# Designs tried in a protein design chat: VH-VL binders against Putative pre-16S rRNA nuclease. Part 4

Target 1, 151 residues: Putative pre-16S rRNA nuclease, of Pelagibacter ubique (q4flq5)
Amino acid sequence: MITIEDFKIKHTNKVRFIGLDLGSKRIGVSICDERQSIATPFKTINKTNTNELIDELKIIIKDNNIGGIIVGNPVNMDGSLGRSAQSVNDVASNISKSIDLPVILWDERLSTVGAFNLSSLLDVNVSKRVKTIDQNAAAFILQGAIDFLNN
Key: E = the ipSAE of ESMFold2; O = the ipSAE of OpenDDE; V2 = 0.75 times the mean of E and O plus 0.25 times the DockQ between their complexes.

## First folded at step 1 (VH-VL)

Design g6 (framework fv_gatralimab; at its last look DockQ between E and O 0.53; V2 from the best seeds 0.00; counts 0 for: pae E 7.0 > 2)
Fold by OpenDDE, look of step 2:
Structure g6 (fold): chain C 151 residues (1-151), chain A 128 residues (1-128), chain B 111 residues (1-111)
Amino acid sequence: as target 1 above (151 residues)
Amino acid sequence: EVQLVESGGGLVQPGGSLRLSCAASGFTFSSYYMNWVRQAPGKGLEWVGQIRNKANSYTTHYAESVKGRFTISRDDSKNSLYLQMNSLKTEDTAVYYCARGPEYYYGSGSYSDWFDPWGQGTTVTVSS
Amino acid sequence: DIVMTQTPLSLSVTPGQPASISCKSSQSLLDSDGKTYLNWVLQKPGQSPQRLIYEVSKRFSGVPDRFSGSGSGTDFTLKISRVEAEDVGVYYCMQSIQHPTFGQGTKLEIK
């Protein structure tokens, strides 16, 4: 895994990123456009272990020409790392070791503080898949990251 | 009955090695994080390390005091937890307990059974 | 590592009287999931440690209701409303928001 700054340096050309919400047994997956302007919900993965998750991610990455992986990091508001953050870190580390792409942890505090209106950014087709904000956590994570990277 | 039974304790010289085992029964061992906790004579409890479940790729974590010297592993097919202790020091003298951790998957899990149960412990004495 | 500090380190209680143990953590034990990961563990003489309380105030199965946990953030308390002989032992607070760390332990004795 690398820092977001290093991540930015490695990407001179705009490529699609994948966003991951590892906050539950159901893994939220989002993908952004090649311009890195809009993140959209892509899929929910119901896997029982990290290896199966990685296998599925490899397919998604290949099929969608993904050039980087953004993983939501559930940091506590005071900056401390709790159980979820530690778990996410471990899973992200395994992903980084198994998939030859830059992987970064994105501080979710930044995403939650940001006034994201996903419904305003998503197209009609994607909007049909969006039921709740919670279900689109991966998209918010990715949107936050790409917004940061574009600044 | 949910049960953990440690074994493998004994007397060893400083610099020596010892391997502890913990046999689990009465629950789905493979679903749980497993921990080692030790207690030096007349002292408090100290977390030694943890090995996570298959869902979390059997990731291990160690206390700084044992990092690089101790290795935790598990065999889910045998419902067994292990602690390989190398380069033992006198300060490693303690009763070593295995303790069941939570069921945890990715970023969420159940923690209702955190450190339940504990084994009876096995005694490790490091002395010249 | 999160440092857990218990007070007192020992107390002697007359049977039937209440007891109170304080535990302070060096940082908040409130996690992003809204849970506070403070536990209480009892080790009776000559026995293995056993569960008492998790998530500040939730009693494990079989734990008498005379045991109660309270607190938030960094300050926690275990109370025993009426101490009994069987309550003798060493009580540990333990955080599990990160890798577990224990308080020093509080030895409870009967007068």
Scores: ipSAE 0.089, ipTM 0.733, lowest interface PAE 3.0, mean pLDDT 88
Fold by ESMFold2, look of step 2:
Structure g6 (fold): chain C 151 residues (1-151), chain A 128 residues (1-128), chain B 111 residues (1-111)
Amino acid sequence: as target 1 above (151 residues)
Amino acid sequence: EVQLVESGGGLVQPGGSLRLSCAASGFTFSSYYMNWVRQAPGKGLEWVGQIRNKANSYTTHYAESVKGRFTISRDDSKNSLYLQMNSLKTEDTAVYYCARGPEYYYGSGSYSDWFDPWGQGTTVTVSS
Amino acid sequence: DIVMTQTPLSLSVTPGQPASISCKSSQSLLDSDGKTYLNWVLQKPGQSPQRLIYEVSKRFSGVPDRFSGSGSGTDFTLKISRVEAEDVGVYYCMQSIQHPTFGQGTKLEIK
């Protein structure tokens, strides 16, 4: 994995990024446009092992011309790395070793779009709401990172 | 009956090597994170390290006191956990326990919340 | 590493009386998931350690209800409401918000 600052230095346009929310066994995926300006929800991956996750990510990368992976980092509000952040860091490291693309951790406290609004849960049925919550979180993560990269 | 049985302890000289084994039975070994914990004579407990399950890529983590000298491995087909100890020091003298961590699903890269069961321990003595 | 500090390091209690053990951590054990990762472990004489409490106050199955845990942030307490002979041993607090670390242990004795 590389830092967001190192990635900003090496950053190239013309490729899309994906954002990952690794907060549970259901993995939210978002994608941005080729101008890296707008992040949108994309899909949910529900896999039981690393190989299945990596296989699905490789398909997404090939099909969508992905040049980088942004992973949300759920640090505590005081900046400390709790158990959730350490878990995410470990999974992100495994992805980085298996996929030949930059993998960047994005501090979720830096996003201009705040934490998921609970009132958004009322617009869809329960199973659909749960699915789109992960994708929406992934989109917030990716949007925060691309806003930073374009600043 | 869930059991963990350590073996391979003994007397070694400083700078030597030793390999500990932990045989597991009575549960689905491959689903669990596995840990080594040690206790020096007359002292408290010290976590040594962890190896994760297949779903979490068998990654390993170590206490700073043993990093670079100890290697944890597992063989799920033999329900076995191993600790390879190199460059042993007198302060590595301890009873070494293997301990089962929680059954984690994919994406739980967390360290163990608790250990159950613990093995009976195997004694390593590092002395000239 | 997160340093865990227990007080007292030893207790001598009359049977049937309460006991209290304090544990302090060098940093908060509260995670972003809203849970606090403080655990208690007992090692009875001549035995392997056994689990008692997780998430500050939750007892494992088979742990008597005379054991209770409390605390938040960096300050935690294990209480035994009425000490019995089988409670003798060394009690450890352990954090699991990062790679686990243990307190020094508190030896509980009768009389």
Scores: ipSAE 0.019, ipTM 0.616, lowest interface PAE 7.0, mean pLDDT 82
Fold by ESMFold2-Fast, scan of step 1:
Structure g6 (fold): chain C 151 residues (1-151), chain A 128 residues (1-128), chain B 111 residues (1-111)
Amino acid sequence: as target 1 above (151 residues)
Amino acid sequence: EVQLVESGGGLVQPGGSLRLSCAASGFTFSSYYMNWVRQAPGKGLEWVGQIRNKANSYTTHYAESVKGRFTISRDDSKNSLYLQMNSLKTEDTAVYYCARGPEYYYGSGSYSDWFDPWGQGTTVTVSS
Amino acid sequence: DIVMTQTPLSLSVTPGQPASISCKSSQSLLDSDGKTYLNWVLQKPGQSPQRLIYEVSKRFSGVPDRFSGSGSGTDFTLKISRVEAEDVGVYYCMQSIQHPTFGQGTKLEIK
């Protein structure tokens, strides 16, 4: 895996990135345009193990001119790694070993999804906030990363 | 019946080596992360290390106190977990437990299955 | 590493009376997934450790409802409403948000 800072200086232009939300039972996948400006929902992967996920990702990569994989890293607000972050890092590491593309962990605290997830745990009015959530967390993850890369 | 049975404990001199084994039965061993946990005489529990399943590339992690001296391995075909202990110190004296970790496939991740079951333990004494 | 601190370190209870054990963590055990990764483990004399409670308050299958866990963030409590003779042993709190660490243990004895 590679840092987002290293990817910012090295990344290829005119290719798409995919974003992965590994935090749910089902894997959310997002994709951006070749200008790397807008992230959109792409699909959901219903796989039971990392090897099946990797096989599906290889198909997406081949079909869509993908130049990098952005994985949401659900780091706690204080910067510590919790169980979810460790699980995600484990899967992302296996993807990186099996797929010949940059795999980048994106700290979700740097996006609206990361900030929302932690603040919603402290918010007694969670049900009202849920109604305003964009349902595609993978698109939020990817959008945050490409906004960082473009600035 | 899910069981873990440790073996290989004994008396060893400081600087020596010892290899512990854990035999698993009654479950799909290859699906689980496996752990070693130890307990020094009259003291509490200390996690020693973990080996992940094949889906997670048999990745190993160790407590800082044993890193570089202990090696965890597994043989899924024999339903067996191993702990190779080198450069043993008197403070390594403990009962060593084999413990099943989470059944972890991507997307399933039930962390409530930490350390169930435990084996009966095998005693390692490092003494001159 | 996350440090787990238990009080008291020993407790003597008459059968049928309640018991309470406190556990404090050096860092919050609340993960970004909304779960709090605090567990309680029991080791009976001469036996291997066994699981009691996960996610602060959830009992493992087969654990009597006499056992209850509560707490949030860094402060947690295990309660036994009516101690039975079979409850004798050492109780450990354990965090599983990172690589596991245990409290020192609380020895529960019958008077």
Scores: ipSAE 0.026, ipTM 0.644, lowest interface PAE 7.0, mean pLDDT 81
ESMFold2 (binder alone), look of step 2: mean pLDDT 89; pTM 0.883

Design g7 (framework fv_gatralimab)
Fold by ESMFold2-Fast, scan of step 1:
Structure g7 (fold): chain C 151 residues (1-151), chain A 126 residues (1-126), chain B 111 residues (1-111)
Amino acid sequence: as target 1 above (151 residues)
Amino acid sequence: EVQLVESGGGLVQPGGSLRLSCAASGFTFSDYWMNWVRQAPGKGLEWVGQIRSKANNYATHYAESVKGRFTISRDDSKNSLYLQMNSLKTEDTAVYYCTTEFPDSSGYYWTPFDYWGQGTTVTVSS
Amino acid sequence: DIVMTQTPLSLSVTPGQPASISCKSSQSLLYSEGKTYLNWVLQKPGQSPQRLIYEVSNRFSGVPDRFSGSGSGTDFTLKISRVEAEDVGVYYCMQGTQLPTFGQGTKLEIK
């Protein structure tokens, strides 16, 4: 895995990203456009183990020209890592080892306060897009990350 | 085929300003990320900063030593890259090169410093 | 910033003999599984830098096969199997995993 800052330096403009909301049994998947400007809900994966998830992700990557995977990272309000964050880190690490693409953990807290504050200074329209996205968690995660990467 | 030609260097006093240009040809300039790299007399290479393509909203990054003093910009209609240097210091004395950054064959990573210009010399002295 | 350290800082080689340059990074350059952004650049006397090797071991188009790069993590090597007069210059390693940084350079001279 890599940091969002490292990914900001290295990502390309010619591929799409996917966003993952790693739930207990249901995994939300989102996808963005090739300009990395808008995230949309894509599908839900109902997998019981990491190997099945990885297999499905490989199909999505091949079919959609994906160049990076953004994984929502739930952290405690004080910024410390809880069990859910540790579990997400473990799954993201396994994805990173099995798939030859950057895998980035995105702090979901930045999608609410930080994204609005940053976009109001740099691009007001970004805040409006975030607000109008159906509250699909995976799309919200991916939108926050690409807003950070571009602004 | 690919050419980068820097210009705008010269002698300037400490605290002064200077604007460098880099004229590009032989590739689709608007698709490339562009970098400035400098070399002080008899010293090694030092990265100065970067500007990305329009698809990344022309995002810029700078070395800590120049942050707040230097500004990178580009004009895709003229295939040109610029470096605006303000509050110049004697330690900014160097040959300044522009260099390209291009996606690798897989399309998801960028290979930095593919092509280099001839350089333009900046001397900051009283 | 990642610090890049080269050894030796200079070496003199008889034509036809091999040369080897080491590059160490202050932290791992592995960006993601399979990608390590360690590049080598050559600057010949009185000339602009020119591309040599990207992503540890890949030669740019036009670079002779006597040049090879290897390494992983924090330790990298550039090797010239048979040095020729045209190889004289300063060799720099650089990392692109974070904001770019260069090694100090290694000056290659002919005896």
Scores: ipSAE 0.000, ipTM 0.520, lowest interface PAE 14.9, mean pLDDT 79

Design g8 (framework fv_gatralimab)
Fold by ESMFold2-Fast, scan of step 1:
Structure g8 (fold): chain C 151 residues (1-151), chain A 127 residues (1-127), chain B 111 residues (1-111)
Amino acid sequence: as target 1 above (151 residues)
Amino acid sequence: EVQLVESGGGLVQPGGSLRLSCAASGFTFSDHYMNWVRQAPGKGLEWVGQTRNKANSYTTHYAESVKGRFTISRDDSKNSLYLQMNSLKTEDTAVYYCARDEGIAAAGTLYYGMDVWGQGTTVTVSS
Amino acid sequence: DIVMTQTPLSLSVTPGQPASISCKSSQSLLHSDGNTYLNWVLQKPGQSPQRLIYEVSNRFSGVPDRFSGSGSGTDFTLKISRVEAEDVGVYYCMQSIQFPTFGQGTKLEIK
């Protein structure tokens, strides 16, 4: 894993990034355009172990010419790490060791993820909302990171 | 030990108001969506409403039976959940339970499954 | 909202014998993510509700393996292979594919 400041210095243009919202059973995946301007929802991965997740990520990376992975890093309001944040750090570390691309933790407090409002999705079936929410959360994470990289 | 403890129940006359509290301990309260569920005497369980976490702007949702009369709020700094009940009706008489949703701080990990329940507090609406 | 219907509403079982509770939903609980959002909740006399089963067949922590859940779509079953005295209580099915709704509850009593 590297810092987002280091990534800003080293990253190449004309590649896409993916964003990950790590959930217990559902992983939201987002992707940006080659100009790294707009993040969009991509898919949801339903995997219970890190090895299965890594295998699926390798397929996405190959198929979509991915040059970096942004992982949302939730923290408690006081800045301390909860159990969920430690789990995210462990998974991100494993991805970094197994995939030969920059993996960056993005503090969700610095992006629009904290402002994401689910109320507009309430009229939709919960199962469709959950799938869409996972993908949208990953898109907001990625958008925050690429906005930082472009400034 | 993960624990939820409700308080604030009591007797109130129809048209009155009452505020319930739920004190959480043993886990990171701010990560979770929180639910209120009630049970009328001798009847089944009925979901009352939910508050989401800070990452989801503390949005609230309510059962149609209580919408417009009940308000859910939370104070993450005090690990506390609240239910403000206004315009109470006799049919609101129930034991009110606080229940933790498995959903966590990161948006997109939403899950509407209650894994931890409080001990309940009794509300009696009678004239 | 989704209506959950349980059968029977009351069940008396001799200790050591099996018990079975049916739950039907007014619409499918299968999500496009492949998960089916059907839960079972137990309320023992004088106690708070407690989680028993989630996603149709997964036992929650500490739940004995004599409890099993099965089903798909709109038709679900909770089975207790050998009922014990401590199993007395009211069993509720609950959907979580939309905002939660519960079945009417099935009261399990020992003969």
Scores: ipSAE 0.000, ipTM 0.491, lowest interface PAE 14.3, mean pLDDT 77

Design g9 (framework fv_gatralimab)
Fold by ESMFold2-Fast, scan of step 1:
Structure g9 (fold): chain C 151 residues (1-151), chain A 126 residues (1-126), chain B 111 residues (1-111)
Amino acid sequence: as target 1 above (151 residues)
Amino acid sequence: EVQLVESGGGLVQPGGSLRLSCAASGFTFSNYAMNWVRQAPGKGLEWVGQIRSKANSYTTHYAESVKGRFTISRDDSKNSLYLQMNSLKTEDTAVYYCVRDLSEYSSSYPDAFDIWGQGTTVTVSS
Amino acid sequence: DIVMTQTPLSLSVTPGQPASISCKSSQSLLHSDGKTYLNWVLQKPGQSPQRLIYEVSYRFSGVPDRFSGSGSGTDFTLKISRVEAEDVGVYYCMQGIYLPTFGQGTKLEIK
């Protein structure tokens, strides 16, 4: 894992990044364009363990020419009391060991809600809106990170 | 029983330094982000800064009014939080509270200040 | 910083009567995760602040049901349905969507 400041120096301009919102059992995934200018919701991953998540990420990476992974902070993986606070770092570390790409933690609190158009969430049914919220959270994370990288 | 106990407050001259400590007990300290919040005499609450847990790489954030002068640190092995205050100004006179933040422990309590300490008084005067 | 504005700054209530406190934020407190990061904190005279409400409307354990929070976006309200003597103190709203900021506080007194 590397800092976002180090990644700003080292990254290439011709690859996409993915953003991850590590929820409880539902992980929001976002993707940006090759110009690294706009983050878009991509999919939601339901996982029962870290190996299943890593396998799914490897498929996304191969199919989309991904050059880096941005993980949102603070992210509580199970959303319940009693889980280790190190779970986010443990998952990010396992991704970094299993996937040969930079993995960066991004503090969501430094992102702006206004960078994200939420009006579409109001026009869908409850089940679809919940999935869109997860994907939109991941897009919000990734947009904040790429805005920082482009400064 | 969950408890936070601050110490280290006192009288200091402008331009001086103080180090505040906060001892935590009754919970797994290492799992929580911790905050310092202050209150000037007869005034409202002002957030000072935060240090996140190891899961979030011990990242720190500060209010603009203290940035560059104050440093937050923690020692999880001693269940302790610290605030190093340098270049103190009369405007820093306040009761300083150590505060537990639920944002990292459970998504059900995002950015909610849960447990507050007793406070320690810092007076900056010449 | 997000500016939090409370009204009124003080109010006096006869015991058993309701009280209402308003809190307005300079920006929406709705996060992309679907949560609204608005909390209420109470400071009783001579005591440390204590937890009251999180995520607009949820009471912390031990908070009586006479307390209720409501609102969305930038406009929030804390209501006490029947004020009791023990409710005297200063009530603060707090946003946690960015670096935390508090309202000025509302002092509730008994007539």
Scores: ipSAE 0.000, ipTM 0.488, lowest interface PAE 17.8, mean pLDDT 77

